VHH binders against q9y6x5. Designs and how they scored, part 25

Target 1, 379 residues: q9y6x5
Amino acid sequence: LPPKLLLVSFDGFRADYLKNYEFPHLQNFIKEGVLVEHVKNVFITKTFPNHYSIVTGLYEESHGIVANSMYDAVTKKHFSDSNDKDPFWWNEAVPIWVTNQLQENRSSAAAMWPGTDVPIHDTISSYFMNYNSSVSFEERLNNITMWLNNSNPPVTFATLYWEEPDASGHKYGPEDKENMSRVLKKIDDLIGDLVQRLKMLGLWENLNVIITSDHGMTQCSQDRLINLDSCIDHSYYTLIDLSPVAAILPKINRTEVYNKLKNCSPHMNVYLKEDIPNRFYYQHNDRIQPIILVADEGWTIVLNESSQKLGDHGYDNSLPSMHPFLAAHGPAFHKGYKHSTINIVDIYPMMCHILGLKPHPNNGTFGHTKCLLVDQWCI

## First folded at step 1 (VHH)

Design c28 (framework vhh_surovatamig_d1)
Fold by ESMFold2-Fast, scan of step 1:
Structure c28 (fold): chain B 379 residues (1-379), chain A 121 residues (1-121)
Amino acid sequence: as target 1 above (379 residues)
Amino acid sequence: EVQLVESGGGLVQPGGSLRLSCAASGFTFSNYYMSWVRQAPGKGLEWVATINQDGSEKDYVDSVKGRFTISRDNAKKSLYLQMNSLRAEDTAVYYCARGRWSYTSKPLDYRGQGTLVTVSS
């Protein structure tokens, strides 16, 4: 039987939640599998960019999903709900489900992972669900397990996406221990349901399962606002994305807009595109705007108003608060092994190895994940 | 104080029409994408429609395309949803929300109190 892999994402699962809350089901999963305590994600630390980096192994400037809101200066297209199904936005990379279907003549299945309801390079996931936030975790799990057990050609790669704890992290903030405890306990129960369902269907023993996330969460406050309207009149620019990374398209001379912004707040950095720090790998793409503003951790950029968000993400990817974790279990993985840190782009070549696929050129390093795998030498 | 006040809901027969309104105050309405979202009994929040700042771009969930029309009047600081050919499945509390809905980016700021739409014979 060919190797099978299920990739599960719980959106916004900050790595240090594992140390501050109890996860009996996740701990049982880890006890017989592996844990990577911190995954260093890509900049900007947002949902769409990082989910696409996981499945392509590429930095955002290379795969083209550079934000949740985008503008392409060459084609003059805007990325919105109507445009997120346009293959144009997704075609700068080849995600693993496309590679799986084309190289090995096998099927892929998807429950709402970003990009899986889009034909990318004329290839859509063999089985997929159109994104709908009202669909329960149980229904997503039922479809994925049905497709894993009853498909021809066999489903060898499957994805499952869930919106929590991100939604609650935004609403309550990660420091609200009472509310976050309730949310995280529910997620742990869903992990328990996942394992039980796979065992009942006879899938557990031969299936590789990865549980990960795209980013973390940091505490925000009404005391930490940057009012962009106090810096510059909106008539001088078009706003492509706002917070905590603002994407500015000047309507006048770029240097004039930069000069109005550069000293406006001690709690944000203002970059001309060519001056964006090399360590972000966020420069070489037409969808990255001429001026980028990066707020300091916990600061929110607003337009002459308050923000209801008590938590947010998108900040500098060196911040531990922005890091998710990775846990995995299955025949490819060691049992009871703990690893400190990998880069989020390293997940793609590891998954390709597990599935026997030739990875497309990518920014990951297979050596970083070798110690997780039973068929690899590690010292 | 930012406020959104919905109105226009009610009981309507299948195939009927309703026009929902949302009155905005406390912020510069013309600077924001605006959305309509709904919650059917026993279900989660579902995005319905989004409109950009000047009304030139509009997006809809597939189940309402061709039946619903989103519009705005920036001078009146008002958002509208014209609902035609209503079905029992459209029964929900409808909320006005500030911001854009995308795959995973959903309006989290300043939802109104909601207005109930019931489609029944």
Scores: ipSAE 0.011, ipTM 0.410, lowest interface PAE 9.4, mean pLDDT 90

Design c29 (framework vhh_surovatamig_d1)
Fold by ESMFold2-Fast, scan of step 1:
Structure c29 (fold): chain B 379 residues (1-379), chain A 122 residues (1-122)
Amino acid sequence: as target 1 above (379 residues)
Amino acid sequence: EVQLVESGGGLVQPGGSLRLSCAASGFTFSNYYMSWVRQAPGKGLEWVATINQDGSEKDYVDSVKGRFTISRDNAKKSLYLQMNSLRAEDTAVYYCARDWGKYRSTLYFDYRGQGTLVTVSS
């Protein structure tokens, strides 16, 4: 029988939450599996870009999902969290579920992972749920486990996405210990439910399970706002994305817009596209706008308004507050092994190896994840 | 506090029309994408339509394309849904929602009012 893998994402699960709160169910999972303490995500540290990087092994400039809000200057198309079903946006890469399905006698299943309700290269997950935030974790889990046990061809790759702790991280901020403790305890209970369901169905011992996230969360404040309207008039540019990375499309010459913005705030860096730091791997794509504004950690870019967000992400990917973790359990993984750091793009080639798939060209390095795997030399 | 108040629902025969309105307060309305979501009896929330900040871009669930039109008036802080050629399947409570991104749970933000009931029946 081919190996099976379930990939689970808890959106916005900051790595250091593991050190500041108790997770009895997650700790039991890790005790007989592996933990990567920090995963260095891609820039920008947002939901759609990083979820697509996990399943393609590519930087944003290569896979084309460069933000949660995008504009493509060549085709004049617009993308948003609410307008994400045009395959055009997703077709610059081949996600793992597509490659998995193109192998003979394999199916994929998806519960809400970004991109899985979109046909990509004319291929959609064999089993999937259209995104609906009101569908419970239990219903998502019930569908995934049903498909893992009752599919022909067999489901060998399955994904499950949950919106917390990101939603609460935005509402309360990561420093609100009372509210975050309640939210994180609920997530740990859901991990317990996941493990119990897999054991009950006879899946646990033969299924590889990865639990990870796309980014972390940092504390924001009404005292840390950057008001663009105080520096430049709206008639000079089109705003493609706002905060904490603003994407600016000039309506006048680029240099004039740049000059109006470059001294707008000491807490924001202003880059012409060609001057974006190489370490971001955020330059070589038509969807990256001519001018990019990058706010300092904890600062929010606004248009003459207050912000209700007490937490946010999207900041510099070198910041530990932006990093998620990765935990895994199953026949492919060592038991009781702890690893310090991997890059989020390294997850894809590792998953391809576990599933016996030949990866598409990618930015990940298989060597970075070798120590997690039982069939590999760790050095 | 963010408040969204829906109105304009009612009983209508199949093939009829209704216009829903939503009055927004407690935030800068013009800075946000806005959405209409609905909940049919005994079912979960279903996204219906979204409009961007200036109204230049609009998206719809496939079942309502060509029948429903979303629009907004930023000066009045109001969102609208014009519903034409209504079907029994459109029967639901319709909610106005502020769009943080569809991959975030709306339950954690209380961005919906009481909703407005639309009943399509012959």
Scores: ipSAE 0.007, ipTM 0.276, lowest interface PAE 9.7, mean pLDDT 89

Design c3 (framework vhh_surovatamig_d1)
Fold by ESMFold2-Fast, scan of step 1:
Structure c3 (fold): chain B 379 residues (1-379), chain A 122 residues (1-122)
Amino acid sequence: as target 1 above (379 residues)
Amino acid sequence: EVQLVESGGGLVQPGGSLRLSCAASGFTFSNYYMSWVRQAPGKGLEWVATINQDGSEKDYVDSVKGRFTISRDNAKKSLYLQMNSLRAEDTAVYYCARGTKWYSGSRTFDYRGQGTLVTVSS
């Protein structure tokens, strides 16, 4: 019987929510599984980039999904021109579901994980749902469990994506304890539903389940705005992405644009592409623009407009507020083990090991996740 | 700069209809999700509807489903909200907003216009 893995993401689930709120269902899951308290994600700490890093094990400069809004300097294409379903954007890497289907003649299933409704290297998940935010968690779960039980070749890798707590984190901010408490309680109930469904269908004992997230959330404020219009006229540049990491394409000399921006605010860093810190691994791709602005935590870059966001992410990946967690349960994982930190790119080679797949070249280190696994020695 | 200019608001009686328009400039309109958000007197901002880049996908808050229709014309760089069967609780300032991608999970938005007032009363 081949090993099976279900990868679940709750978008924007900040790691320290686990310490500030009660999660009875998630705590029961962890008690008989493993917990990684912090996952150091990739820069920029945004949804599309980090979801693709989880399933490829690559930094954004290597897999090519460098932001939620992109411009490719070589082809002159804009991301979102084709409702994000142009394979061009996704073809710089091979995600695990493609490897799973091509390497082992197995099936993959997907409930709305970013990229799963796009043919990548001419391969799309064997079973998938087109992205639609109105589809309930229950319907996504029903489809995934149906496909896990009733597929030939067997579904060995499945993904499930849910938009919360990210949407509420943006709306209320992570410091709104009353509203966030209600949202996080609902998520914990969904985790309880997930476990109960898997038990009722006889899947629980033989299925590996990973629950993780792509990033965290930090509090924003109308008192922490950086107005680019105070420093530079919009006629000098094209804005590819705005906040909290602005991607600037100059319409005039790059040096002139840089000089207008470099002293604009004490609360952002301005980088020429070649000067972006090496630790970000955010430089070697044509989709990274000639000038990048990086706002300090909690600061929002605006163009003489108010921001509706009370919470945001995309900030420096060294910030604990940007870090998600990882919890896992199943035959591959130890029971009751707690680990402090891994890199988000380490998840991919670990998943390949669990599934018996040969990983594509990647930036993860299998050794970082060895202590989580029953078939490995923790040294 | 990014400019979003709303029009079409006014006073209507319950059961009436209005069509709101938004003229966009200063960005590549066809590359963005667009939304309508509203603020009732003394209340916070409420998301109403979102439309994707080519208009093939639309989403609505439950209270307006079946009554409101969002649409766009990329050639004219315009966003629309057709509001039918209006109720007193629809009274609000309506804002055209440049939306974020569904995959971000966010209902928050980068920019909004000046707003247009819709008053539903007998």
Scores: ipSAE 0.006, ipTM 0.298, lowest interface PAE 9.7, mean pLDDT 89

Design c30 (framework vhh_surovatamig_d1)
Fold by ESMFold2-Fast, scan of step 1:
Structure c30 (fold): chain B 379 residues (1-379), chain A 122 residues (1-122)
Amino acid sequence: as target 1 above (379 residues)
Amino acid sequence: EVQLVESGGGLVQPGGSLRLSCAASGFTFSNYYMSWVRQAPGKGLEWVATINQDGSEKDYVDSVKGRFTISRDNAKKSLYLQMNSLRAEDTAVYYCAKYRGTWSDLSYFDYRGQGTLVTVSS
């Protein structure tokens, strides 16, 4: 029977939470597995882009999910919301569940991972749940374990997504120790429930489990706002995305819009598309707008308003506050091994190796993750 | 300060209709996607519907498609939800939200209104 993998994401789980809060269940998981302390994610450091990078091994400019809010200049389509089921947005890459199903006739299962309720290249996850935030972690886990234990052809790749600690990170800010301690303890309890369920069902010993996240979180303040209305009139542009990376579609000459924006605030960088730093790998896609504004860490771009968010993400991917972690356990992984850093795009070729799949061309480097794996030589 | 004030909730029998309203202030209403989100008793927040800046694009959760209609009036800075063929499962506090409601960015800070209670019962 082929190897099995469960990929779990806790949205917005900043890497240094592991050092600042207690996680007894997660630490027990790591003790018999591996920990990557920092995962350098892709720019922009947002939910949809990074979740799709994890499962494709591609930078955002290559997989086409370049933001949580998008406009395609060629087709004139708008990405309406987080439940947009138009395959057009997802078809610039082949995610691992599609590859899994098309190679060697295996099944995939998904509980809420972004893109899994959409047919991509005419292939939808064999088992999936339509996105609904009101569905409990327990119900998602019950479905995933049922599908892992009772499917033909066998489910060999499964995904599980949970919205916390991101929602609470936005509400309280990552520096609110009292509220974040409560939220993170709840997540640790969910990890304990996950491990216990897998053990009860006889899945634990033969299942590879990866626990990771898409990004971190940084502290914001109503004292750190950039008001775009003080820079430029609304009649000059269409706003495609706002904060902390604003995507500007000019209605007049691009140079005029750029000139109105470039000196407006010392707390944001204004880029013409061709001038976006190469290190972001955020330039070569029709969904990247002609002008991009990038706020400094902790600054919020607004339109003549206050911001209620005490935490946010989307900032420069070189910032440690934007980095998640990766922990893993199972037959493919060493026990008690700790690694410092990998790139988020490296997760995809590692997962393909574990599953015995041929990866599509990608931006990851298998060598970066081989020290985690028992069947690889690490030096 | 950003303010969202919901109204129009109430008690209605199964199969009935209600129209919810949201009055927005403190931000440039016409520049934002607007959403309706609900919280049923004992459950988490659930996204219901979204409308783009000019009202040309609308999206709904599958359970309300064909029954609910989202609309907006940018001149009045108001968001609406017409709810038809109401079911007991639609019982919830309904919140007006100025953010698109991405998968994880649904927080109470983005639902700054008091909410309006809709109870569907005989």
Scores: ipSAE 0.009, ipTM 0.273, lowest interface PAE 9.3, mean pLDDT 88

Design c31 (framework vhh_surovatamig_d1)
Fold by ESMFold2-Fast, scan of step 1:
Structure c31 (fold): chain B 379 residues (1-379), chain A 121 residues (1-121)
Amino acid sequence: as target 1 above (379 residues)
Amino acid sequence: EVQLVESGGGLVQPGGSLRLSCAASGFTFSNYYMSWVRQAPGKGLEWVATINQDGSEKDYVDSVKGRFTISRDNAKKSLYLQMNSLRAEDTAVYYCARSYWKGTPYRFDYRGQGTLVTVSS
């Protein structure tokens, strides 16, 4: 029987929530599995980019999903959450579900993971759900477990995506202990439901399960706003993405736009594309705009408006507040092992190894995840 | 290509009522959280209310809770704001807004041209 893997994402699950709140179901999962305390995500620390990095092992400049809002100057196409179905945006990489279907006679299944309802290199996930945030976790889980248990060719790779705690993190902010405690307890209960359902269906002992996230969350405030309209008139540029990383497409000379922006706020760094720090790996893609603005942690870039967001993400990926965690359980993983840190791009080659797939060229390092796996030497 | 067109604004007396409408086109309306935001004279934009894709979840700024009701009709691609017990401080240009991703970042990628609501004696 081929190995099976279920990859689960709880959007916006900041790593240090594990230290500040009680997770009895997640702790039971970890006790008989592995925990990576911090996952260093890719820049920018946003949902679409990081979810695609998990399943491709590539930096954003390499896989082409460089933001949640994008513009391509050559084709004049726009990308957004309402306009994400054009394969053009996704075709700069090969996600693991495509590799799984093409290298072996196997099926993939997906419940709402970004990109899984799009044909990529003419291949769509064998089983999938069209994105709809109103669909319950229980319905997503029911479909995934049905497909894992009743497919031919067998489903060997499955994904499950859930929007919390990101939505509540934005609404309440990560420092709201009362509201975040309630939200995180509900997530822990969903993890308990997941494990119970897999046990009831006879899947638990032979299924590899990874629980992870794409980014963390930091506290914002109406007192920490950068008003872009105070820096530059809207007639000089087209705004492709706003906050906390603004993507600026000049309508006039690039140097003139840069000069209007560069000294506008002490809480924002302004970069010409070629001056973006090398450590971000955020430069070598046409979808990255000529000028990028990066707000300091907790600062929000606005257009002459107030912001009621109490939490946000997208900030510098060196910030611990932006880091998620990774927990895993199954026949491929050690039991009771804790690891400090991996890069989010390392998840892809690890998953390829578990599934027996040849990875496409990627930015991950398999050696970083060897200590998690029973069939590998750690020393 | 995305268009949001507001209507229903006007002059009303304090304590009066008004219903705003927004007609959406150029996107799959039923897939989006939708919001109302407002801008009072000389002030920044203030978020007022949000509604999820099917209308089962609604959220309001505290100052309008119990007075304003957000609703939607996905078949007609329309968003509504029923405003009751209006106060002078509700005077603003009201904008229909499409939420950026999950509705909760209070971040909007498209807004309409706005409709003016004036509450004055």
Scores: ipSAE 0.000, ipTM 0.173, lowest interface PAE 18.6, mean pLDDT 90

Design c32 (framework vhh_surovatamig_d1)
Fold by ESMFold2-Fast, scan of step 1:
Structure c32 (fold): chain B 379 residues (1-379), chain A 122 residues (1-122)
Amino acid sequence: as target 1 above (379 residues)
Amino acid sequence: EVQLVESGGGLVQPGGSLRLSCAASGFTFSNYYMSWVRQAPGKGLEWVATINQDGSEKDYVDSVKGRFTISRDNAKKSLYLQMNSLRAEDTAVYYCASRGLYWTSGKAFDIRGQGTLVTVSS
């Protein structure tokens, strides 16, 4: 009887949303489970980096997915719309579904989680869906539950990813209470559908379910723009990533580019790679560019244009607006327990423990999550 | 309202040329990587070409390298695909697509137009 775990992510679900909106279905999930009120994510606070940190327990500099847009100076590779499936980008770490398939005679299943449609270390998720943003939550849920019930070897680890509330957070901004209320109510209804489906299929009582997210969202404005073209001509550099963390690859002397950028805006910090703050754990990887620009919360870096984003993320990971939450239910978890904070890298060793897997070396600390678990001493 | 409007498709003989255009509105065009994708009759979507924000970096699917050129005009909010030495297998509906800045993220805004039909036959 191997333990089973379903890991669910709602992209861009800021922890503070739980205090400002009603979530009756999520509240019912939590009353018989656990809630971690804040999860401190990794820098940069972007989708692909943080989703890969959840399943590897590593900082971005260690797992190699250092941004949503990347350039490798050694191989001269760029991501294109069709090459995010190149294993090169994902092979600096071993995600939990690979460990699950290799350490145990067990299967993994995936509905759209970043990296799951890629063979990583020659191992692809046993069951997966090729990424397509147009596929409904219901179709993703139908596939995951089918695979959880009808697989040999048994599916013991499953993932489900959903793009909201991130897409709406970008479009409307997190301060648009009318539109965000509508979006978050729909997400709560999807959580209700998830629980109902698992109950109807006889999965609910024996399945561990984690609901989490990769980052939060902060309000942006046309009044908070940093025009990079006013500081430096584009002929001096190649732009690898723009906002709110710009990744600069100099075409001339690095020091000259740095000096043109250093005093460009009071709302942006400019770092040579060696000077990036140690607390970010964002330095030791060839995919991190020679110069990075970090905008202050709510500021958008632009190229002589207005920005139409009303919300964004990617900012300093110490900001509460960048933090998601974690809720969990199942035989491994206490009932009705609330915990204040964990690090996003702590999720991986906790999941390994629940599944009985030996974790690969990682940056997480099992002790931070042991109070959530029934088989552990807390205090 | 965010929209992309493609034009320039039509019937052309093998070896001929066409230039496709895409007019963008409702978003900050210069902040987005832009792509052309196509769908041949009875087939799935195939990525064709991508261009970065300032036009300094371009990528192509192997089958069109040396024949197709992607370009953009940020002042006009327009994306172009120059197609030379056209082959019967290039017959497809061509879509202009925008992503956010992110190359490897499901979080990019996937905006596609209604498409423009390119038929290569004699």
Scores: ipSAE 0.000, ipTM 0.264, lowest interface PAE 12.5, mean pLDDT 88

Design c33 (framework vhh_surovatamig_d1)
Fold by ESMFold2-Fast, scan of step 1:
Order: C-alpha cells, then sequence, then structure tokens
Structure c33 (fold): chain B 379 residues (1-379), chain A 122 residues (1-122)
C-alpha cells in the first residue's frame, strides 16, 4: 500500500496570525501532528514563485517562475496570470506530481495548485481542475477526496489550493482585526470540514496531510506610495512587473535608466541585475529583468495613481511578515511536535521522502525536516 | 508588445451616456483582470473599475457605483465601460489598464493605453 500525501495551501497565511487569532480546528490538527512556526520563503515573496518552490525545492532563479508577471528576453514571450497554459514557463523544473507519475506507476490529483493545469515536460497531473477562482472550497475538496479514493492507478499525491486569506489580506490589510478575524475563522472552519470529510471517507488514519502557505502579508497605506512616473518617463522602459518588486526592461541604455531611478525614493532599492544581493538567490535567469526595484516593507510602487490595497507581499524574504507556517498530520509525522523554522525549499525533499520518490536536484536540505518525521533520527 | 487602444470618448451633456471600448493585443487577454482608470485635468490618476478574467467579479470606485458598468468580450479581446448619468466631475481622460498580475491585486497597473477624452459639459 503506497503512502499518500495531500498538500493544502491557504494563500497569504502569515505565520503571526496563529498567535493573534483563534483556530480551534487547526489547533486540534497541530495537537496530533506537527507545527513549523515559520517557513522562510523564497524571493520574491509572491504566489506563483513560492507555490512552485514548494513543489520543486528550487529557488526562483532555478525553477524559472520568477514573478507572477514575467518576460523572457531570449524568446520574447510574456507570462500572465494563473490561466497562462504555455508549458515554456514551467519547464525549467520538475514538480513533485510529475516525479510521482514518472518514477512510480502512481497518479496525482490537483485542485487549483499553480502549474497543475499545465503539461510540464509533457506530463500533466492525472486529475486536475482548470484554474477558476469562483469554484468553492467544497467542490475542490469533493474532487480531491473522490480522486484519492477511487483512482486506478492510485492517487498518492494530491494538492488543494485556496485563495484566502490572501484576497482579504489585500483588501482589508492584515491589521484589520474585525475583518481578518471573520476571514480566518472561515478558513479554520474549512480546515474542520476537510478533517471531517477525510474521517467520514475512511482516509484520515492513513493519509499524510500538510497545511501550509506561500507567503505572509504586510500593512500598506496611501501614505506609503512610490510614484514611478515622477522618477522616469514611460518612453524609457517597458514595465514587466510593478509592485513591490518592479521589473524594468530598458528601451534605452541600461545605465541611463538606472541613473534616472537610483535616487528617486529613499523607500526602494534599485539594482542592476548583477548587483541583486546574493542572499535573494534571484539573479541567474533570463526572466529576471536588467533592472529590479525593491520597495521597503509596506511601500507600494505606483504609476501616478493612488493604491486602494491595504495589504501586500513580495517584499524581502527576511521579513517575518512575509513568512507562512507549516502544519502536518499523518502516519509519517510525530504528534505534538513544534519546530521553529525551515526553508520553503525544504518541503520538496521531505515530501519526496514521505512518498518514497527520488528527488530531482534541489536547493532544500532533508536534514532540516528530520525532526518532524517518525522514521528519522534528528540528532 | 503589449498594446491597449481606447475609443468611444467625446462630448456629452450632464445626465447623458457614453460607451468606451478598449482593444487589447500582445498578451492573452482572457488571463487578466482589466481596469479602467481616469485622469481629470490637473489631477492624478483615479482607479474607476476592475473586472476579473471571466467577468464574474466586478468592482467600482464609490462615486461611479450604479452609474458605470464594466464588461469584457474575451473572444474579441475587448474591454468596455458603459457610463450612464454622467456628471461634470466625470470629465477626464479615460485609460484602459492592465492591473498587476497577482491574485486580488486589481488596483495597481503595469500597462495603460493612450487614453480617450470624455468631456461632460456643465
Amino acid sequence: as target 1 above (379 residues)
Amino acid sequence: EVQLVESGGGLVQPGGSLRLSCAASGFTFSNYYMSWVRQAPGKGLEWVATINQDGSEKDYVDSVKGRFTISRDNAKKSLYLQMNSLRAEDTAVYYCARPTKYFGSWRSFDYRGQGTLVTVSS
């Protein structure tokens, strides 16, 4: 009987929410499982890059999903939102569902996880849903549990993605306790529904479940705007991505564009590609533009406009506000164990171990997650 | 490569109506939230309305809610703004804009067109 794993992501679930709000269902899950209090994500701290890092164990410069909006200078292709189905963007890495399907005679199932509705290295998740934000959590859960129970060959790896609390974090800001309390209570109720459904179907005792997220959220303000139009005219560059990390493709000499930007605001750093800090691991890819602007936490880059979003992410990955958490339960995991910190790239080799798969070369370190696992000695 | 071309602006009396159009090219239009933004004479850019990829979700600035309707035709790669009960304060250059490509982030923009002028006579 092969081991089974369900990987669940609640987009934008800042680790600090666990200390400031009540989560009775999640706390019961953790009591009988494990909690990693902080997961240090990859830069930039955006949805697509970090979701792909979770399932590949690679930094963004290595897996090629370097932003939610991208331009490839070699092929002249542009990447759009979650509905972009061109495999070109995803083919620089091998995600775990592809490895699961190719190394073993096993199936994968996916409800909306970024990349799962795209054939990657000519392999698409065995069961999947085309991305549509309007599809309820219940419908995603119904499909995943059906596929986990009724598939031949058996589904051994399944993913489930949910857009909250990210959408509400942007709309209300993470410091709006009234609105965020309501949103986070609903998420906790969805976790309760998930556990109850798995128990009712007889899946709970033999299934490994990971609940995690891709990034956190920080408070923004109309008082913290960087107007790019006051720095440089549109005739000098093409804008590939805007905020809080702007990706600039010069239409004139790169040094001239850099000189117009470099002293425009004390609240952003302007980098030539080769000067991007090594600690970001965000340099060695053709999709990283010649000039990158990085706003300070809580600052928004705009084009002569006001911003009505009260929360954002994408900022420096050293910021605790950008960190998600990881909770897990199942036969592979200890019960009642708390761990301080892992890197988001460490999740992939841990998942490969649980599933008995040989990981592709990756940036994660299996040793960092050993203490979570019953079959490992962490000393 | 990305191009947004607006049309449909003009002179209209208070209480009148106009329909703006935007033709998109150089990207997969159906994958993007799309927005309308405007700039009144001597003022900064103001976000007006946003529509999601399939048109099921729409959002508006409070001052136009109930008067303006955003819509799209993905087969034609076109974005529309139906403007009813126009007021002198609606006088502005209206821009078709693509918001940043990010879940729920529809109030910042990475591309905008050349604009179309709407003048509501006093």
Scores: ipSAE 0.000, ipTM 0.221, lowest interface PAE 14.3, mean pLDDT 89

